# Designs tried in a protein design chat: VHH binders against o75319. Part 220

Target 1, 181 residues: o75319
Amino acid sequence: GNHIPERWKDYLPVGQRMPGTRFIAFKVPLQKSFEKKLAPEECFSPLDLFNKIREQNEELGLIIDLTYTQRYYKPEDLPETVPYLKIFTVGHQVPDDETIFKFKHAVNGFLKENKDNDKLIGVHCTHGLNRTGYLICRYLIDVEGVRPDDAIELFNRCRGHCLERQNYIEDLQNGPIRKNW
Short names: E, the ipSAE of ESMFold2; O, the ipSAE of OpenDDE; V2, 0.75 times the mean of E and O plus 0.25 times the DockQ between their complexes.

## First folded at step 14 (VHH)

Design np11 (framework vhh_4orz_3)
Fold by ESMFold2-Fast, scan of step 14:
Structure np11 (fold): chain B 181 residues (1-181), chain A 120 residues (1-120)
Amino acid sequence: as target 1 above (181 residues)
Amino acid sequence: EVQLVESGGGLVQAGGSLRLFCAASGFTFSSYYMAWLRQAPGKRREWVAFITSAGRTYYADSVKDRFTISRDNAKNTVSLQMNSLKPEDTAIYFCAAKDWPTLYGSYDYWGQGTQVTVSS
């Protein structure tokens, strides 16, 4: 039923803003119904997310949800002032070109519309690590021309956890650049 | 006509300080993101400091706590205060501008560069 995702407690709730970008990564927030299975210090609801972002003197302008489910929280649990975008991704496999294109388009659209502010793009999957880190690094490499190892190091440092999936890392380091969708 | 003109470079002893200036003209300076990048002999060009249109600053780890970037929108100037200079800071320093809100990627406008030489 209402079970906590595997290893979800092993990860920090929210990372730091990635300097020189608008990205911040976090693990999936869990709605109130999950709190009965969590100690008070383990809770990370949508409200907790926004409180932690404010504590860093940051502000979210967009949330991109990469999970393949809607059971963890509902878009209605978020402030209406913050746009929410769902991009369904499956774990374990490198995201396909259509998914990568959709992510890039959403990021570029946000950046174009938010040149005059410092609002962040919040990106999460279940743990805010592998799919999240892959797509953020893919964007930095393909769109911004960042060297793969530099993008990965920046993400790892700011997230507070290193990308774990070797196939994702290999694709980022040695895979083709996905341009001009 | 768009121009970025750097000044303030020169020769300094290790441990010394320099302040670089970049005078901008021909575009709406206050709306642009500004950066300082450097290129040492035989090395790739690297970013050093970045300042957003809103005044938020970012620094490469190699210069953090030693360099300070600032901007003056009334004077259309961005500056780089360089303290505790090291021989490895020796490079040509470039001012660059873009209207896109990320540090990475292409810049719209570049200065000619100013030489900074730090002797041991």
Scores: ipSAE 0.576, ipTM 0.802, lowest interface PAE 1.6, mean pLDDT 92

Design np12 (framework vhh_4orz_3)
Fold by ESMFold2-Fast, scan of step 14:
Structure np12 (fold): chain B 181 residues (1-181), chain A 120 residues (1-120)
Amino acid sequence: as target 1 above (181 residues)
Amino acid sequence: EVQLVESGGGLVQAGGSLRLFCAASGFTFSSYHMAWLRQAPGKRREWVAFITSAGRTYYADSVKDRFTISRDNAKNTVSLQMNSLKPEDTAIYFCAAKDWPTLYGSYDYWGQGTQVTVSS
């Protein structure tokens, strides 16, 4: 439907590139049918996403969509040159090991194929915060050996909003490292 | 044989400048990402600056606006220009290389390090 997600307007559309990584986080883009409920300055379409990324002198090479729905936009709304990956991730619950593995595999595959450029992995859920921040931080901790508090601080600073879900934060800080198979 | 050889370290007074160099050999330098990391006495090794194979640069907050990393692919060198040096910058500075395009994680090759001492 055309219902704007709850609290969607409360969040910045797109964060900053996370330095030393290929990650950039953003809230879900909304296709043109949603614009009737938005002021011009509130619009954040797939086109607006790419314009904002270019304004930061960045380029997207992959989008990972963590929402549990396809109602907000379709892959066809994205440039054909940018791969799109859907990982259906339920909100509120810490993502399971299978979801974490799938995310890590996608990131590692992209990085292996993009060693020679600076293209970014764009990651979003509905608000670009809890599921998005959890999986990015989980990758940094488990694969890159970043200390949990450092990963969380880096994400919070670059996204411009702090991770809100205490169960996600607790899992990142105190949970086991999930070794990739 | 792969080698990373640092030079340019030394003793300098607070507020001074130093330029560190790292000469690389034995691998395809232009394909590798390069980093400067440092280790002060009694502290963990920390990253300082990173430059990608495509030329993008990253800096730790403690050195931002004071240090500049650069590379010269024709000469297989990476450099670190260090300005407005502070006693807290005293450390052994290491050059490191990796082909994986992230700052974090393991590096493939390391230099032996060069000592930088900043007097108060």
Scores: ipSAE 0.696, ipTM 0.852, lowest interface PAE 1.0, mean pLDDT 93

Design np13 (framework vhh_4orz_3)
Fold by ESMFold2-Fast, scan of step 14:
Structure np13 (fold): chain B 181 residues (1-181), chain A 120 residues (1-120)
Amino acid sequence: as target 1 above (181 residues)
Amino acid sequence: EVQLVESGGGLVQAGGSLRLFCAASGFTFSSYAMAWLRQAPGKRREWVAFILSAGRTYYADSVKDRFTISRDNAKNTVSLQMNSLKPEDTAIYFCAAKDWPTLYGSYDYWGQGTQVTVSS
């Protein structure tokens, strides 16, 4: 038995698409072995993720997993038609430039190949909040030219929870733009 | 070579309607995202409505439920139906195109704009 991540139940499973972008954020799905520790209404498996995305009339085209572990679910628990990318990110620290660059390249590559459709890039860490919100906002600021406060507001509204880590918020608002092109 | 040509602007009374058209030429229209942006005197240019090549639409909160963007790929046109117009909608309206499927960031092509004036 694996334990449920701390505070995982406190967060909405999946947010809304961020309007004008291809991003949707969610908390980590938990494979079936975790369901013995959850009430039916608390379950959020990979299958539940895809059902909830479909309920919003959306479709996933890519999942970016930012967790520093592989214990919550396996890529094989996902439909074979949806690409999966693992970017190991340590919690609590602002992601380094290498991690930011890898995230930006994955997003840009997806967008170039998916201009003719409306498929989403699903991004998650453990809670789908701090690492997830940081990298999405960093992309919007650095690549799309969005004002930091506007990016943070958009993410918070669509995720349904506000970014919690002050070091992440401070870096987004006042940190340097990462020019990794 | 590339052109975006707006039409349909004019003077209307508050509560009235206008339909703006943008005729596109010189690029593969069907693969581009299209937008309407506006600029009022003394204010920043702001986006109003956005449509992806796949047809999904987005609206600024100020125009939601009043404006409708649509596209006709066979005719290379994008249109903006503007209902329940308010004096605050007075602005020059610009058609813009980008080959990148996001609302934010730079646009590749711009029209010259068409004036919309809403009287009280």
Scores: ipSAE 0.533, ipTM 0.774, lowest interface PAE 1.9, mean pLDDT 92

Design np14 (framework vhh_4orz_3)
Fold by ESMFold2-Fast, scan of step 14:
Structure np14 (fold): chain B 181 residues (1-181), chain A 120 residues (1-120)
Amino acid sequence: as target 1 above (181 residues)
Amino acid sequence: EVQLVESGGGLVQAGGSLRLFCAASGFTFSSYAMAWLRQAPGKRREWVAFIMSAGRTYYADSVKDRFTISRDNAKNTVSLQMNSLKPEDTAIYFCAAKDWPTLYGSYDYWGQGTQVTVSS
């Protein structure tokens, strides 16, 4: 328990599956100790996350946590059957090439091992918007050949919120394509 | 040797129906995503329908609720049921396969296409 992240309440808990992909984006779940600071309709625990995914008739196969902290929830709060990957990213900064490669490698590995099912890759940072949207869009642009504006539009529509950070948007539109080594 | 062979194309009146088939050989069909794309006279090639290895389907807005894609892994076939056909659906229809479970990106294998002509 500690303080609720700034503006966390301003964002929808979970977006929709991005059609044609295995991605779904959401804001950081908050463990039970945070619930004293939240109205019942504002609560979004790890359990709430899985209930909301199930309500969409979807199933998570991997969670990628992009936050720079472990204070919001523990991996142990997740079902044992769902792999959890931590990639530490600093907010406000465009993720570096090493971070981008780690994300791409994790996504590609999951997709190769999960061709026989339709399970989703859940991606979140604090708000499930800027770092989350950047890395998902970067993957679509660099690996899948999607046009930057199309990737951003798809993410914004499915997340239910538009990417806010101009430096992230500018890098996606005009930055170099990050090739695998 | 990889092969995708389309069939079922032809001439049909507006409002009619056609069913296209694609027979696949030479690769592990069940692990590939399958798609139908089309190219109309004077236009760029566009995707129409997509089916993941696990069966999830996607459709372009222009054909949504009119076309249905399905696959039969035991027979190595993918099919496209086309209902309520419009003159705008006139195109060469291509079957394509990719060994990657996403709608986006390039396809690994292509058929030679089958002509669909819808008269007004």
Scores: ipSAE 0.620, ipTM 0.823, lowest interface PAE 1.4, mean pLDDT 92

Design np15 (framework vhh_4orz_3)
Fold by ESMFold2-Fast, scan of step 14:
Structure np15 (fold): chain B 181 residues (1-181), chain A 120 residues (1-120)
Amino acid sequence: as target 1 above (181 residues)
Amino acid sequence: EVQLVESGGGLVQAGGSLRLFCAASGFTFSSYAMAWLRQAPGKRREWVAFIISAGRTYYADSVKDRFTISRDNAKNTVSLQMNSLKPEDTAIYFCAAKDWPTLYGSYDYWGQGTQVTVSS
């Protein structure tokens, strides 16, 4: 069974680029086999993702997939020209330090190698909200010195949905800065 | 060795225009991101405009559609065209440089600033 993730239809497919950064957040794309359970206007395949990014006059240079599964789409469903990184994260719990450092390492490596272009880092979990928003905000706070409330507000505006998990928000606002990577 | 030198500041009436210049030396200008930040009397420093090495620009909401940042890599300069100036734009304007393509975080190099005063 190709079951649509719970509440997946409740979220906008793709947010806007977060200004001053290379981040764009989106919900998990669903491969063609899921389309039998979706109306045409609800479809959001890997192809639809790239079409929506192009409609915003943006270009993806990296996709970071934070889901704990590969049932939704396969890396081979993406253009061969766009690197794909899988970081397995469990929902509901704040990502551990190892996960945070893997994310920071990937982002810093991409930025170092892409100074001469304006390509985006696309980040998604299942809904493109809680794990996605946490890791992007954690990067901005820890690496770029952004105030927690400003990082959260920027993510919420650009994603078009507010972070929902209070434990994630509390860690961002009051948790320790993770400086080692 | 590294220098950022601002020019073009002055006194202007509300609704007027000014063009600020920043001349850079001592580093590989074309690979750096450049920013304009301002500090009004008694206020904290705030960013105004940002341009990455690839040319993408960003503007604070307060100056959007009024200010334009541009760069000339052959001359090692970044400029800020300021139109429809308001008294609230009165500030010391600083150019800053960083070897990183993001707006946030620390800047590697700073100019001394140039005064802009907008009268009502």
Scores: ipSAE 0.709, ipTM 0.851, lowest interface PAE 0.9, mean pLDDT 92

Design np16 (framework vhh_4orz_3; at its last look DockQ between E and O 0.85; V2 from the best seeds 0.79)
Fold by OpenDDE, look of step 15:
Structure np16 (fold): chain B 181 residues (1-181), chain A 120 residues (1-120)
Amino acid sequence: as target 1 above (181 residues)
Amino acid sequence: EVQLVESGGGLVQAGGSLRLFCAASGFTFSSYAMAWLRQAPGKRREWVAFIVSAGRTYYADSVKDRFTISRDNAKNTVSLQMNSLKPEDTAIYFCAAKDWPTLYGSYDYWGQGTQVTVSS
């Protein structure tokens, strides 16, 4: 239950705001029970997440959790003022249309209700890279009409790591547009 | 009826300054993001500056630190302060409105544009 995800330590905890968007990607924060297995400088808790966001002079308005487990942290570990949305997303495979739709719907809903502020949509999977990057890019491509390569480049630059999974990249570049409703 | 009316364009020498204005009417201005775009002869229209309803601003790399976009929700206006103008800034400048807080995608409303000419 408290096993550190493989390669989790290799990724930056938090990326940067994607300019022109309300997205920020980060790796999964780990609850206190994981700390005994980490060096102090490796620890990244829900509290650490919010501290790092504040250090960037940003504020989270929504957290979308794409992990396929609930063992990493509890929604109760988050401030009550920040909504939490779980979208169970299987790793390594291109998210299905339902998952894509759920993500798009959540993002659109947030943007519609938060035009009066600059709060961020925090998105994470385990590493905050592949599943996270795919869905963010999929949104930018399908909903915002961004060129696939531009979306991918923007995400990679802001996350500080590049999308790694070829099937995700290929789907973004050459795959069909997914239905938005 | 929705209207966006640009003003403030004209001829200016390189190194000079201009301030463009856009007056909006016919929609809930405060809820829209506003943008300035420009189109030079023989070139594609390009994004110049963007301001979301909440006030955050974005600039194209070519105009960063020279141009400033601002809005006045009470007056339903958006402005573009252009400093240190260059000949390559010569273009028709368009005011546009978007009912979405993101930089990317299409705009909902457009002005007719105002000519800006920067001489060497």
Scores: ipSAE 0.850, ipTM 0.917, lowest interface PAE 0.6, mean pLDDT 96
Fold by ESMFold2-Fast, scan of step 14:
Structure np16 (fold): chain B 181 residues (1-181), chain A 120 residues (1-120)
Amino acid sequence: as target 1 above (181 residues)
Amino acid sequence: EVQLVESGGGLVQAGGSLRLFCAASGFTFSSYAMAWLRQAPGKRREWVAFIVSAGRTYYADSVKDRFTISRDNAKNTVSLQMNSLKPEDTAIYFCAAKDWPTLYGSYDYWGQGTQVTVSS
């Protein structure tokens, strides 16, 4: 059957906008078939995502889905007005340069076309933490020139949870800047 | 040619107010994000206020609730209202512009700066 992702309930559904950026991070929404295993207050469907974003007086303009599966929800579960981009990433290992490049290209393309509005780029993996936090911080460091520790602190504060994977943190702090866009 | 020209600087007593103006020309002002940065003697330049094309504003913690940034796209101006000024606000204030909607990173255009001096 449909199993709730391990530790999914341990994380806040949606963080807050990272000030000075267009980023907001969240955990993977779960389609209605998962709700049989959840209490009403634990539900976080695609509809719940958009309701929570609206409650923060924010609007999504793009969703970047970093999960390796489409089992949890399908693009068709999202409003047709919001673009959806899938970047398949595996957990545990630092995303490769091709993945980093795709993420940077998608973010830069969105920002270029959305200068005159204030719409957010929503980014998620399974928990909205490690792969999500890595790629957002990598973008801020490499593209925006943010100091690694400042990028990590900003992400942790706005997500409401700290990056957990030491290899991700180490790469952000001490790894090479990926300048190939 | 691109120009950013600051005005409104001067000498003011602690607790007073000043309003800075930046007149922009030579680019599509309405599409650019605008910022105010400052540099105190012997210090590095730091940002104080930022406004994106769509109007959302951001402030450094040191000036939050005291400074207000605003823009007038019809007049190609950005303004900084500075209230409850402190001696540590003494600096040259620079207007800057970037064709990008995020606070961080480099700026495309810079003004020459306007001096603000706050006496105790």
Scores: ipSAE 0.750, ipTM 0.879, lowest interface PAE 0.8, mean pLDDT 93
Fold by ESMFold2, look of step 15:
Structure np16 (fold): chain B 181 residues (1-181), chain A 120 residues (1-120)
Amino acid sequence: as target 1 above (181 residues)
Amino acid sequence: EVQLVESGGGLVQAGGSLRLFCAASGFTFSSYAMAWLRQAPGKRREWVAFIVSAGRTYYADSVKDRFTISRDNAKNTVSLQMNSLKPEDTAIYFCAAKDWPTLYGSYDYWGQGTQVTVSS
């Protein structure tokens, strides 16, 4: 149904562009049918997302949706000029290698095709924090060669919230480096 | 053959200014990100300034607001204006290029470097 995701209200809607990258993270936008259950200051619709991105003088070129459901908004609620990609990502556990590969492939494809512009990859799960932060950091570590603690710090600062799930943090810090993906 | 050729280095007193130039050839300059990096004696090489094809710039904290990177796609050049120079800016400065639009990671092409020495 239309119940508000647990703890969704506790998170800032949209982060900031991560400097030196093409990433911006945000929590899942909620279509208008959810607004009856929200105070006016709590609303964050697909339209609100794009207004906030525009306020930062940025432009989205791709949205990667990591949620396991279609109930929060429809892709047709997004401007037709912004490609949308769903990567079903199971919560509570470190994403498997297939999920990580799909994410890396999508990011690399976008970067290769968008060298001549400055458009951003928007990434979200439900809260825009744990799954989102894990995959962005995994990409920065494995593909861009960023140290784990530096990737985590950059994500936390730009999202405005710290990664919370210890199994994700531990895997980023101490897990195998997957530099050949 | 790809070439990056730096020029404009030299000796300058603290507080002074220099402008470095990098002439590029042998690749599609307008589609590459460009950078300046530097290496002081006995120290590791560090990035200084970075400019993507679309014009967005990034600077190391140590040089922000003192240095300005710019590019001229018509002349295939990238430059670094260095103002308010300090002795700790003394280093060999390298021009670098990569066919990837992000700051992190390695570069595809490197120049031979130009020496900047800041005295007083």
Scores: ipSAE 0.694, ipTM 0.867, lowest interface PAE 1.0, mean pLDDT 92
ESMFold2 (binder alone), look of step 15: mean pLDDT 87; pTM 0.879

Design np17 (framework vhh_4orz_3)
Fold by ESMFold2-Fast, scan of step 14:
Structure np17 (fold): chain B 181 residues (1-181), chain A 120 residues (1-120)
Amino acid sequence: as target 1 above (181 residues)
Amino acid sequence: EVQLVESGGGLVQAGGSLRLFCAASGFTFSSYAMAWLRQAPGKRREWVAFIKSAGRTYYADSVKDRFTISRDNAKNTVSLQMNSLKPEDTAIYFCAAKDWPTLYGSYDYWGQGTQVTVSS
């Protein structure tokens, strides 16, 4: 697949680490085959991702890919030292409980294994915004006890873009806590 | 068995400095994140400084650039250097520890607290 995702160019490639957490959010990296459709300054490959993370004096320890496709890049395009987890997440609708629990268990597992370092959990969907922001905020609310509006504000500030989907925002603010673990 | 014991609190004039210490025992200190939280009369407890097991530090906006948190894993201690103290810093200061390497959520262990009083 060779089409640049709609609005992909409208978003910052990588946000900032969310202070007090291990999360950093970014838009989907695009493998070399997409570069013919991009100006040099628009390119954001897997290599570009790791260079930008390093420029922030940060290090990735895990990538969680929430896209419902495998066409944008391959896990083999990532450094061998960084684990990759795919959680197929349908866009537009609030992620189901199974998806939420998979995300929570992956984050909890990483944190338990990485207590003695400062490596980050990188989370992305296509734009690194709606599915990404929902699952990160859902984790902070349900596991860490963060107030919904505080979690959303923290994500928006660090990502550099505000969550756009009202159904996601509504679920975070007023929806039930998902506790099955 | 697990203990967190604070010391270094006291009475100080506005603009002064204090250094708080927390001595930890009964758990693997080096793998725990450590925090200082405070509670002023009639107010809820709030965090002021956090240090991860790997040494990264975080500060609440109200104390940024005035307070410095540090840890000594060889001595199982965490300390809080408080400079340019204000009357609003008057509170009981608690040392807390958590196995979880993030600022948010519940703490596993708490000290009894040490009183800090800043006079105008």
Scores: ipSAE 0.208, ipTM 0.630, lowest interface PAE 4.9, mean pLDDT 91

